# Ledger of designs, part 108: VHH binders against o75319

Target 1, 181 residues: o75319
Amino acid sequence: GNHIPERWKDYLPVGQRMPGTRFIAFKVPLQKSFEKKLAPEECFSPLDLFNKIREQNEELGLIIDLTYTQRYYKPEDLPETVPYLKIFTVGHQVPDDETIFKFKHAVNGFLKENKDNDKLIGVHCTHGLNRTGYLICRYLIDVEGVRPDDAIELFNRCRGHCLERQNYIEDLQNGPIRKNW
Short names: E, the ipSAE of ESMFold2; O, the ipSAE of OpenDDE; V2, 0.75 times the mean of E and O plus 0.25 times the DockQ between their complexes.

## First folded at step 7 (VHH)

Design m20 (framework vhh_6fv0_2)
Fold by ESMFold2-Fast, scan of step 7:
Structure m20 (fold): chain B 181 residues (1-181), chain A 121 residues (1-121)
Amino acid sequence: as target 1 above (181 residues)
Amino acid sequence: QVQLQESGGGLVQPGGSLRLSCAASGFTFSSYEMYWVRQAPEKGLEWVSTISSSGSTIYYKDSVKGRFTVSRDNAKNTLYLQMNSLKPEDAAQYYCATYDYLWGDESYDYRGQGTQVTVSS
């Protein structure tokens, strides 16, 4: 299917870089086959994503795709110079430990290999909100030692939308630190 | 109406094998990406595998790679999961799911009743 994801149009395409981090969050880009169902102002293709990142004077060095489908766009739609990582995550449920560890290892690996530049880690799910916000905040809390409420506030402000799922928020605030060793 | 019916679960010893099936109806099965998802007691849903509509692009959860094989028969509207070298950690209720693209990928609204896999000695 070529149907536009439910509520996808309700969200800003791309947020701002989260200050003090290498993260930027956005909603899923949609390949050209979806554009017949969109007004010109609503289009957000992989090309549009890179244009909007450049408009902020930023550069992507990695894309982490948290959707559990391959229908929205193909890795081939991205510049060959930008690595793409797929981490299949189910919506509605707090991501499992394997998913959390995989995300943390990808981020840590990117930061180690990119210590001499300022390229960003772009993270998205369908809306760039709940799964995306959870994993970014989980990383900041567990790895960077950020207070849960500060991580959530930073994400909400920079994404331009607040985390919506109460179970995700509750886990971030009161759940255990997920140690990767 | 979308309907999914899983079967093939059962009790097996560690190292054993099971083949799960999912019979689909009420939609054009050959046009949909399909998923296997599992839920162990006291845990949330966990993605296991994805197979494209044609069957040409397949992804697996890291912990099942090399042990599980997903396949589909579009002529029979059936999805399969061959599970080899089963471990206690694989014990769960297994569900097949369609991507509900009318409602987005935020839920598995179109999932069946599941089939139980138990691994014990």
Scores: ipSAE 0.304, ipTM 0.665, lowest interface PAE 4.2, mean pLDDT 88

Design m21 (framework vhh_6fv0_2)
Fold by ESMFold2-Fast, scan of step 7:
Structure m21 (fold): chain B 181 residues (1-181), chain A 121 residues (1-121)
Amino acid sequence: as target 1 above (181 residues)
Amino acid sequence: QVQLQESGGGLVQPGGSLRLSCAASGFTFSSYEMYWVRQAPEKGLEWVSTISSSGSTIYYKDSVKGRFTVSRDNAKNTLYLQMNSLKPEDAAQYYCATYDYLWGDESWDYRGQGTQVTVSS
């Protein structure tokens, strides 16, 4: 169905670019069929996403969708010029090593292919917070050598909301570095 | 009340096949996308496959592509997973699931009791 995700309205649509990185996080865009249940100022369609990023003088080069549903919007709702990658990620539990590896590979591949531009990697789950924040921070810690607390603070500040899941935070702070990427 | 009941698991040798079924009740099955997830001993839940409400859009975990086929029969409120060329790595408890439409974080609120798949000589 076309049910609005619970608490979806509680979160800012799009965060700010994370300085020193190519990451920008946002909540899931909702296709036109959801707009009957939203006030005009609450709408956040795929078109609205691109408009808001343009308002920040940024440009998307890749979207990584971490939701395990396809009901919110279709890849066809995105501009053909922006690659879309789906990584089905279960909520509430720390993503498994295969998911972490796939995320790291996608990010590294994008960065390698986009050395001559400044396009962003847009990452979202339903709220653009827990799964999104975990995988971005995991990348910064494991690949870029950022201290866990610094990665978390940077994500929280730029997203405008703090990571909520203690098991995700605990794994980022004290868990092993995942080397298979 | 949403209820999901899996069946069809068992013991097979490597290279064998199994067909899992999930009988759904308590919701309008034809309006919801469905998932197969699995959990091996001492591991977390692992997504395996997703099928849209109509059955027209299907996604698979990379390691099962070409070996597993998900399908659904909306008239019978039943979800299926055909598993071919089974590997030891596929041994797990298999669950069918859907999400709670009131929850935005997509945490397996509606899942069955599972069916055990063992791959061993």
Scores: ipSAE 0.191, ipTM 0.597, lowest interface PAE 4.3, mean pLDDT 88

Design m22 (framework vhh_6fv0_2; at its last look DockQ between E and O 0.60; V2 from the best seeds 0.00; counts 0 for: pae E 4.1 > 2)
Fold by ESMFold2-Fast, scan of step 7:
Order: sequence, then structure tokens, then C-alpha cells
Structure m22 (fold): chain B 181 residues (1-181), chain A 121 residues (1-121)
Amino acid sequence: as target 1 above (181 residues)
Amino acid sequence: QVQLQESGGGLVQPGGSLRLSCAASGFTFSSYEMYWVRQAPEKGLEWVSTISSSGSTIYYKDSVKGRFTVSRDNAKNTLYLQMNSLKPEDAAQYYCATYDYLWGDESMDYRGQGTQVTVSS
């Protein structure tokens, strides 16, 4: 199905790079089949994503897709030069430890391989907000030692939208640090 | 109105097998991706598997790969999950799911009973 995700149009397509990090967050790109339901200015295809990143004078080196579906776009719609990682997550739920550690390992691996460049890790769920913001903030808190409120504020400012789900915010602020195995 | 009815759960010993079924109605089953999700006591919903509308593309949670097999019979509007080599960690209420407008943000806010899987000696 070609149904536009609920509230997808309410969010900015791409945020800004989070200063001091390699992260940039965006909402899910929608393949060509969705464009019949969108005004020209509402379109945000995989190609549009890369154009908008380039307009910010940035370059993607990895995309992490947190959706549980492939109906929005195919990995084949992305440039062959940019690695794609799918981490299946359910909306509204705080991700389990397996998911959190998988995200952390992917980020750590990218950073080790890309020490000598400025390429970004692009992270998205459906809206590029709740699951996306949770996992980025969880990484900053657990791995980089950032204070929870500082991580959340940085994400909110750079994404241009605030984390909406109280269970995610509560876990980030008061939940346990997830130590890697 | 989408209606999903799970069955096939039960109590098994570690290493045992169960086959779950999901009978679907109220939508064109053959046109929708289907999912298995589970919820263990005191935990949130956890994604287990995704199967494409045709059945040709399948994904599994890392911890169940090689042990679980999802399949579908579009002529019977039925989704299946074959679970082999069950572990205590697999004990959960299992739900089948599909996307639609009411599950915005991919929440899988399922209102059915699911089917319970218990793994103990």
C-alpha cells in the first residue's frame, strides 16, 4: 500500500547535523509510488534526501533505517556508495537491549572506519523523531557520557521537533544505562 | 474492519516446537505485509518477523534466526509462524499484525488476544 504515514507531512524532511557528533536525523523517504498523493513541495524521495544533505554541505556515509517495513522505499533506491542498515523496531515501544546494542555496534563500527573523513550517520524511523531520537540519545548518554537532558535538547534543536513520547523521554532521563556486552 | 485471530500457542519444554496460525479478515490479505510481534511479561512489544505480501521477502529478529520460519497462504488468508528449538526467552504473548492508518508511527496497537507461548520444564 501507498498510504502516506500519519502525520508524516507535519515534520521537516531533514534536520541538521548534531554538533560534536556524526548524526543527522530525517523522516522516512518515500519512493516514487507515493508522489501521486503529494504536492511537489511535499515530496521527499531518497534522491531528495541526498539533495537536501548536500545543500547543507554534508555527506552521508551510512543510513540506519529503524522502520519494520520496506513499503516506504527500497535499499536499491539509495546510492550504491552509501551503506544501508535495517534495524527493525516497533513504534511507541522503548527498543529492547538487543536492538540498542545493535545500533551502538553499527555506530561504533562506522566511526572506526571513518576516522579520517566527515561523513554522517543518517538515522530515520517513520517521522525521524521518537525511535530515531531515542536511539541517538541513548548512544550519546551510554557511550559518550552526555547528560540525558543535554542529549535530548541537542537532538530536539537539530531535528527541529521535540521528542514526543513520554516513555522514551522517561527511559532516557531515569532509566538504566545499557552497557554493551 | 481488520480482524486477526491467532492460535496455536501452548506450553512446551525447552527445545520443543509450536506452530502458530493467524486467520485474517476484513482486508485484502494478499496485498499487505504481515508481521509477528511478541510481548513477554513486564516488557514492551518486540518485533519478531516481517513477510512481504507475496511471501518472497522475509526478515527475522536476530535471536530467532534459524529457529523460526514465517510463511503465508494467501488463498486461505492465513499467516503462520513455525517455532523450533524454543528457548525460555521466547515465552511471550504472540500477535500477528499488519500496517494501516490506525497504527500510525508503526505502533502495532493490537486489540486482539494473541496466543500465549510458555516455555518451561
Scores: ipSAE 0.594, ipTM 0.815, lowest interface PAE 2.0, mean pLDDT 89
Fold by ESMFold2, look of step 8:
Structure m22 (fold): chain B 181 residues (1-181), chain A 121 residues (1-121)
Amino acid sequence: as target 1 above (181 residues)
Amino acid sequence: QVQLQESGGGLVQPGGSLRLSCAASGFTFSSYEMYWVRQAPEKGLEWVSTISSSGSTIYYKDSVKGRFTVSRDNAKNTLYLQMNSLKPEDAAQYYCATYDYLWGDESMDYRGQGTQVTVSS
């Protein structure tokens, strides 16, 4: 079914670029078939995503989709010039090492290929918050050496919503550094 | 109430095969994406495969591609996982699961009780 994800309307569609990084986080865009269930001001399609990024004077160079489902939009709904990568990420638990590795590998590959531009990596799960925030922060901590509390604060501020899952927060703050990249 | 019941697990030699089944009831099975996930002792849940409601779109974890085949029979409300060329690292409790607005969007809050797969070396 084309049911609107629970609480999806409660979250800001797109955050702000995280300063000093190439990341921007957003909630999952919904293809046109969902719009019959939405007020006009609630709509957030793939086209709306790119318009909002352009309004911030930014440009997406990669989208990383962390959802399990294929029902929200099709990769074919995105411009052919923007690479799309799906990384199936289990929710409510700290992502496993393979998932973390895939995310780090994708980010590092992007940064290498895009060192001569300022394009952004867009990351989303369903709400663009818990899984998204965890993996972005895990990257900043493990690869960039950012202090856990600083990574979390930066994500929360730029997303416009705080990370909610205590097990994610605990792992970021007190868990081991992952050396898998 | 949604009910999922896995079966078909057991002990198998490396290189062997098993076929897991998941009987579903309490919802319109043909309308929902289905998943296989697994959990080894002292580890978290690991995603294995996703299959669309029609069965036309399928994804696999990289380490099982070419060895595992997911399928569904919407007339029988049953999800399957054919597991070939089994390795010791595949040993785990296997669960079928579904994800929709009933269960919350960032979680697989509902899964069956699981079926154990053991691979002896």
Scores: ipSAE 0.304, ipTM 0.640, lowest interface PAE 4.1, mean pLDDT 87
Fold by OpenDDE, look of step 8:
Structure m22 (fold): chain B 181 residues (1-181), chain A 121 residues (1-121)
Amino acid sequence: as target 1 above (181 residues)
Amino acid sequence: QVQLQESGGGLVQPGGSLRLSCAASGFTFSSYEMYWVRQAPEKGLEWVSTISSSGSTIYYKDSVKGRFTVSRDNAKNTLYLQMNSLKPEDAAQYYCATYDYLWGDESMDYRGQGTQVTVSS
């Protein structure tokens, strides 16, 4: 089916690049089959994603998809020049260590391979907020040594929406550091 | 009304095998991707596998790759999970699930009662 995710319309399609990082967060783009259920101004397709990124004078170098459904869009809807990585992430709970590690590994790999450019790592879940924000902040905290409150504030400001789930916030602020290897 | 019924769980020794089944009704089974998820004691729900409506696209959790095989029989409205080389960490309540049309953002409310998998040492 092509039901619009609940509250999907309430979130900004694309955030801003997080200063000092290569991260940008956005809500899930929806393939053409969803457009019949949306007003024109509400539409946000894979093509629209890239257009909006370009409007910010940025370029995507990697897309990390944290959803665990195949319904929203297909990797084939993306330019072939932009790698696509699926990291199946269950919502509403703190991601497990395997998920966190997989995310960190992907980010580190990208950064290692893309030292010669300034391409961005695009990360999204459904709303591009809670799962997305947690993993980005977890990376900044665990790998970059950023203060938890600073990471959260930075993400919230750049995404244009604040992390909503207290269990995520609590884990980021007070939870243990996760292994980076 | 969407209904899912898991079966096939049981007690096995490490290295053993189980085959789980999920009987689906109340929706056009062949039109929807299906999921396996599991929940171990004192742990949260975790994703195990996804299979597309046609069965042509399949994903696995890294820790089960090479050991678990998801499949489906659309003619029988049945989802399967073959679990080989079972480990103690695989012990959990296993659920089959499909998309929640009301929630719409990776809700797994459409799942059965689950089937218990126990791996004894």
Scores: ipSAE 0.377, ipTM 0.724, lowest interface PAE 1.5, mean pLDDT 92
ESMFold2 (binder alone), look of step 8: mean pLDDT 80; pTM 0.796

Design m23 (framework vhh_6fv0_2)
Fold by ESMFold2-Fast, scan of step 7:
Parts: C-alpha cells; sequence; structure tokens
Structure m23 (fold): chain B 181 residues (1-181), chain A 121 residues (1-121)
C-alpha cells in the first residue's frame, strides 16, 4: 500500500534547527508513487526535503529514520553524499533502552566525525513528532544535561508542533536517565 | 477483521531450536509486510524480524541474525520463525504482527495473543 498515513498532511514538512544543537526534525518524505494522492502543494518528496533544508541555509549530514516500515521512501532516493540510518522504532510505546542506545551512538559518532563542519542530523518518524521528539529530547537530557521541560519546549518550538503522547512526556519528565556511556 | 494466531512456543534448553507459526485470516495476507516481535517480562516490545509481502526482502535484529530465519507461505496465509541456537535472552512472549498503515504511527494495531518461549535449565 501507498496510502498516505493518517494526519500526515496536518503537520509542517520540516521544522527549524534546534539552537545549540545539530538536530532538525521533519515528517517522513514520500516517494513519487504517493504523489497521485497529493495535490502539488502537499508533496514532500526526498528532493523536497533537501530543497527546504537548503532554503533555511542549512545542510544535512545524516538522516535517522525512526519509522517501522520501508514503504515511504528508499535510501536510494536520497543523495549519495548523505548517510542514512534506519532505527526501527515502534509507535505509541516509549522506545526501549536498546533503541535509545542506538540513537545516542549514532548521534555521538556523527558529532565526532563532523567537528569541522556545521551539518545537521535530520531525524524523522512518520509525523516527525512523537518518536522523533522523544529520542531527540532523551539525548539532550541524558547526554547534554538539559532540563526535561527545557528540552521539550525547545523541540516543540522548533518543530512547530507539540509532543502529543502523554506517556512519552511523562517518561522524559519523570523517568530514569539512560546513561549508556 | 484481522486475526493472527501464533503457535510453536515452549521450553527449551540453551542451544535448542523452536519453530513458530502464525496463522493469519481476515485480510489479504499476501499484500502486507509481516513482523515478528517479542516482549520479555518488564520490557517493551522488541522488533525481531520483518518480511516483505512477497517474501523477497527480509531484515533481522542484530542479536538474532544467523540464528533465526523468517519465512512466509502466502498460499496458506502463514508466517514462520525458525529459531536455532536459542539463548536465555531470547526468552519472551513472541507475537506475529502487522500494521494498519493508514494510522501512520506504526504501532502494532494487529497482533495475536502470542506464544511463550522459555529458555532454561
Amino acid sequence: as target 1 above (181 residues)
Amino acid sequence: QVQLQESGGGLVQPGGSLRLSCAASGFTFSSYEMYWVRQAPEKGLEWVSTISSSGSTIYYKDSVKGRFTVSRDNAKNTLYLQMNSLKPEDAAQYYCATFDYLWGDESFDYRGQGTQVTVSS
């Protein structure tokens, strides 16, 4: 199936860089086969993603795909110069420690390899909101020492939409710190 | 309505083997990607394997790669997981699952009651 995910059209395609970090969040790009179900102004292909990032005077150095499917687009649809990492992350439940650890390792590895540039880590799930916001905020809290409410506010403001899942918010605010280093 | 029924779980010693089956009904099985997921006590759902609708594209969790083999029989609406060289950390309730892609959250909207795998003694 090439059905458009429910509510996908309700979200801004791409947020803004989170100041003081290398993160930018966006909703899943949809390959050409989905365009028959979209008006021209609703299209958000992999190419459209890179055009919108460029319009913000930013450059992607890594894409982390948190969706639990490969139906939306293929890594081959991305420029060869941008690494792609898939982390299968189940929706609705708080990501497990293994998933959190994989995300942290990928981010830390990128930052070490990209000390001499200002390229961004692009993170997305289907809507670029709950799984995406959780893992970015978890990283900021656990690794960068950001206060939970500050991390959440920063993500919400820069994404242009607020984290919706209460269990994710509760875990960020009151859950244990996962120090995997 | 979608129905998924797992079977084949049991108690095995470390190094043992089990073959899990999942009987699917109520939907066009051959058109859906299928998943094996597991949940150990006090842990969340963990992805184990994915198989494409045709069976041509398969992915595994790193820790099970080389030990587990997923397959499907679209004519019989059945999904399989062959588990070899079982380790204590593989002990869990195993579910076959699929997503209703319309919702976009990729939660397991459709999964069976599961089959218990115990690796002990």
Scores: ipSAE 0.105, ipTM 0.523, lowest interface PAE 3.6, mean pLDDT 89

Design m24 (framework vhh_6fv0_2)
Fold by ESMFold2-Fast, scan of step 7:
Structure m24 (fold): chain B 181 residues (1-181), chain A 121 residues (1-121)
Amino acid sequence: as target 1 above (181 residues)
Amino acid sequence: QVQLQESGGGLVQPGGSLRLSCAASGFTFSSYEMYWVRQAPEKGLEWVSTISSSGSTIYYKDSVKGRFTVSRDNAKNTLYLQMNSLKPEDAAQYYCATWDYLWGDESFDYRGQGTQVTVSS
């Protein structure tokens, strides 16, 4: 189906690069078939994503898709030069250790292979907020040693929206460091 | 109204096999992406597998790859999960699910009672 998630329009399409990191967060791009349900100014296709990132003088080197569906867009809708990784993540609940490990491994691999450039890791779920913010912050806390409140504040500021799910915030602030990376 | 009815669960020894079925009604099954999800008592809801509306594109949770096979029969409005080489960590209530209309992919629409899989010696 071509149904737009009810809250998708409430969020800015793309945040800003998180300073001191290679991360940029955005909401899910929607392929052309969704555009009949959107005003022109509401459209956010895969092409629109790359245009908005270019407008910030940034370049994507990896997209990590945290949705569990393939209905929004397909990897074929992306430039062939940009790697795409799908990590199926259920919303509303804190991502499991397997998901956290997979995310950390993908980020570490990208950074190792991209030492000679400044390309970004683009991360999205449906809204680019809760699952996206959790996994980025989890990485910064567990791998980079950033204080939880600093990681959350940095994400909120750069995304332009605050993490909404209290269970995600509580796990980031008070939960154990995950050793499965 | 979406209706989903799971069956095929049971008690099996480690290394055993089970075949789960999901009978779907109340929507155009052949037009919907379908999912298998599971929940163990001490864990949250875990995504297990996704199958496209045509059945041509399939994804699996890493820990079940090579052991589980999802399939669908659109003429019979039925979704299947063949589970081989079952491990204790596979023990859970299994649900078939479709996309959550209101929240997109933040949640699953899993309306059935599920089918229980127990893996024990």
Scores: ipSAE 0.527, ipTM 0.779, lowest interface PAE 2.4, mean pLDDT 89

Design m25 (framework vhh_6fv0_2)
Fold by ESMFold2-Fast, scan of step 7:
Structure m25 (fold): chain B 181 residues (1-181), chain A 121 residues (1-121)
Amino acid sequence: as target 1 above (181 residues)
Amino acid sequence: QVQLQESGGGLVQPGGSLRLSCAASGFTFSSYEMYWVRQAPEKGLEWVSTISSSGSTIYYKDSVKGRFTVSRDNAKNTLYLQMNSLKPEDAAQYYCATYDFLWGDESFDYRGQGTQVTVSS
């Protein structure tokens, strides 16, 4: 079905850029077919996403889509100038090492190729919160050496919503650093 | 209403092959994206593959690429997973799912019974 994701309306569409990083988090954009189920002020299409990023005087250089479905929007709904990467993740549980390493590789590659600009890495799952916040924080902790509590606080503040999944928070605070083997 | 029934699991040696089937009923199968997911002992659920409603767009978990092939037969309301060159780390309970069993794209809480795949000598 063409159903609006549970609680999707409860979350701010787009957060703020995380200072000192290239990350910005948002909830999943919904293609035009979903708009018949939404009030005009509730709509958040791929076009709306880019308008909101521009309103912050920012520019997207990469979108990482952490959902495991293609039903919300298609890559073709995005501007051709913005690369799109799909990393299929299941919610409710900590992403596996393969997923974590894939995310780190994509971020590192983007940063290496975009040294001469200030374009952002946009990351989203369904709500732009738990899977999104986990992977961004995991990157900051493992790759950039940020303290876990500082990474979580930074994400929560900039997203405008706190990470909700206790198992994600526990893994970030007390779990091992995931090394690339 | 929606029902999914997996079959085809079993015990194989490393390097062996199995073909899993998922019989769908109670919905217009040809209109729905389908998924294979698995859960190994003491592990969480892992996404394995996604196939579009037409079967033209398919995605795989990196560790199974080149070894697993997902397909569907919309006339028979059946989803398949051909598993070749099986490794011990592929041992798991395998489930088929559609987004009708998904809680806001968060999890597969409303999944079927699955079919068991064991890889050992």
Scores: ipSAE 0.545, ipTM 0.775, lowest interface PAE 2.2, mean pLDDT 89

Design m26 (framework vhh_6fv0_2)
Fold by ESMFold2-Fast, scan of step 7:
Structure m26 (fold): chain B 181 residues (1-181), chain A 120 residues (1-120)
Amino acid sequence: as target 1 above (181 residues)
Amino acid sequence: QVQLQESGGGLVQPGGSLRLSCAASGFTFSSYEMYWVRQAPEKGLEWVSTISSSGSTIYYKDSVKGRFTVSRDNAKNTLYLQMNSLKPEDAAQYYCATYYLWGDESFDYRGQGTQVTVSS
């Protein structure tokens, strides 16, 4: 169905670029079939996403979609110039090592291919918060050597919302580094 | 009341095959995207496969690609998972699911699932 995701309206559509990184986080865009369920000020379509990124003087080079559903929007709703990667993840629990490795591989590949530009990696789940924040922070900690609390603080500040799930926070702070898969 | 009932699990040796079924009732099955998810001992819930309402768009977890095949029969309100070349790592409780039952973001699930054990 065309029901709006639970609590989706409670979150800012798009955060800010995380300084020192190529990451920007946002909540899931909703295709035009959801328009009748939303006031004009609440709309956040794929087109709206790109307009908001442009308003920040930024440009997307990759979108990583962490939702487990295809009902919110289709890859065809995105510009053909922006690669789209789907990594199916379940909410409420820490992503498995296969998922973490897949995310890291995609980020590393993008960065290596895009050394000559300043394009961003856009990452979203349903709310752009828990799964999104976990995987971005996991990358910063494991690959970039950022201290866990610093990674979490940076994400929270730039997203405009704090990571909510204690199991995600605890894994980032005290869990093992996932260097290999 | 919405209900999902899994069946077809069992004990097989490595390299064996099983076919799981999920009987759906209480909602318009043909209008809903369906999922297979699993939980192994000491692991969290893992997504395995997604199938669109029409059955035309299908995705698999990387570790099961080429071995598992999801399908659906909308006339019978039934979802299937054909599992071939089973590995010890596939041993888990398997659940079928739809977003209507757990809402967005979670699989707090109503069905009992079906147990798959892989052992020689």
Scores: ipSAE 0.542, ipTM 0.781, lowest interface PAE 2.2, mean pLDDT 89

Design m27 (framework vhh_6fv0_2)
Fold by ESMFold2-Fast, scan of step 7:
Structure m27 (fold): chain B 181 residues (1-181), chain A 120 residues (1-120)
Amino acid sequence: as target 1 above (181 residues)
Amino acid sequence: QVQLQESGGGLVQPGGSLRLSCAASGFTFSSYEMYWVRQAPEKGLEWVSTISSSGSTIYYKDSVKGRFTVSRDNAKNTLYLQMNSLKPEDAAQYYCATYDYWGDESFDYRGQGTQVTVSS
């Protein structure tokens, strides 16, 4: 089925840019086939995503999609000018080291190639919260040397919702840093 | 009643091969994306592969690319995972799964799993 994800309507569509970083987090955009199940004010399509980013005077340079399905929207629904990267992650599970390294490599590659602009890295899972917040915070902690509690607070404030799953929070606060092999 | 039943696991030496099967019933198999996920001892559940309902779109975990091949037979309601060049790190309980489309992409429908052990 083409059902709306549980609690998807409970979350703000798009957060704010995380100051001092190139990250912005949002919940999964839903293609036109979902709009029949949504009130007009609840709609959040790929086009709505770009409109909301523009309204913040920001521009996306990369979208990292952390869902493991294509049922929500197709890459073809995005503007041709914005690269799309799929990194498959299972909900409720802390991502494995391979996934963490893939995320870090994608971010580092984007930053190297976009040093002459201020374009953002947009990151989303289904709700734009647990998997999204974990990987962004893991990057800030492991690569940028941000204190775990500061990374979590920054993400929570800018997303407008707090990380909900204790296993993700515990790993960020007390888990090992993941260095590239 | 969604039912998934895995088979084909066993003990192999590093570099060996196994073919896992998943028999599906209780839902319109040909209309659903199917997944292989695994759980190693002392580790969480991790995604291995995705196959679209038609079989035309396939994705793999980076560490298994080129070694594992997922396929499906919609006429037989069966999902397969061909595993070649097995490594000690591939040792895990393997589950076929489908997504509860109302959930947040946790695998709500899994079988009992089939154990894959790689000697090391």
Scores: ipSAE 0.227, ipTM 0.628, lowest interface PAE 4.4, mean pLDDT 89

Design m28 (framework vhh_6fv0_2)
Fold by ESMFold2-Fast, scan of step 7:
Structure m28 (fold): chain B 181 residues (1-181), chain A 121 residues (1-121)
Amino acid sequence: as target 1 above (181 residues)
Amino acid sequence: QVQLQESGGGLVQPGGSLRLSCAASGFTFSSYEMYWVRQAPEKGLEWVSTISSSGSTIYYKDKVKGRFTVSRDNAKNTLYLQMNSLKPEDAAQYYCATYDYLWGDESFDYRGQGTQVTVSS
């Protein structure tokens, strides 16, 4: 059987767009095979994701999936018009420089190709919190010059949950800028 | 109780080959997605490959594409990693893993020995 990820129900499905950016964070959508283990109000399928984004008067232009598994949903569960990028990351540890570079490159490429629209970059890991928040904040700090505490506060407020992992927070606040690798 | 036991590591020269095996027990292996991960000295765990329960869908880390091949034999409850054209950067302790509730999607809670791969002239 398909097991619901630990603590997945504890998190809001979708945050709000982070003002001044193109980012929106959410927890992993779960395909229909998981719905038999969920109450109707707990369901969050790929379809539910797009409905919730639309309800906020926003539109997704890219999804970046930071999980290392394909069991939660398949790319074919997404509209063909929305690009999907998988960056395999292991939780609990700060993502390595190669992963950070890959994320930054994808974001920069999207922004360059989408100058004439206001579509969002949707980012998720399992809970849409630690790996997701780290990479978004790392981008804002390293590329956009945002102060670390401001980036973290903005993410926490818009996601509706605070970054939980102290090692991620400490790297964002005190770690080196990764601009040249 | 899920049990995974890796084997097949060793010392090879750059450009050499090794075949790693992972013997699985305690769960219905054929129903589970499987992974290879590695940890080099002074580095964190690094994802290497994902293989679906049927073996039909496979993903690789960019650095190993074209050199590594993952496969599985569901009749034997065994996962394999064929490593060709090995580079010094591939030197690491290699672990197999599954998504079981014990490991979730955040990190692997595997503290076994794994199998050591050393690449040195």
Scores: ipSAE 0.493, ipTM 0.747, lowest interface PAE 2.4, mean pLDDT 88

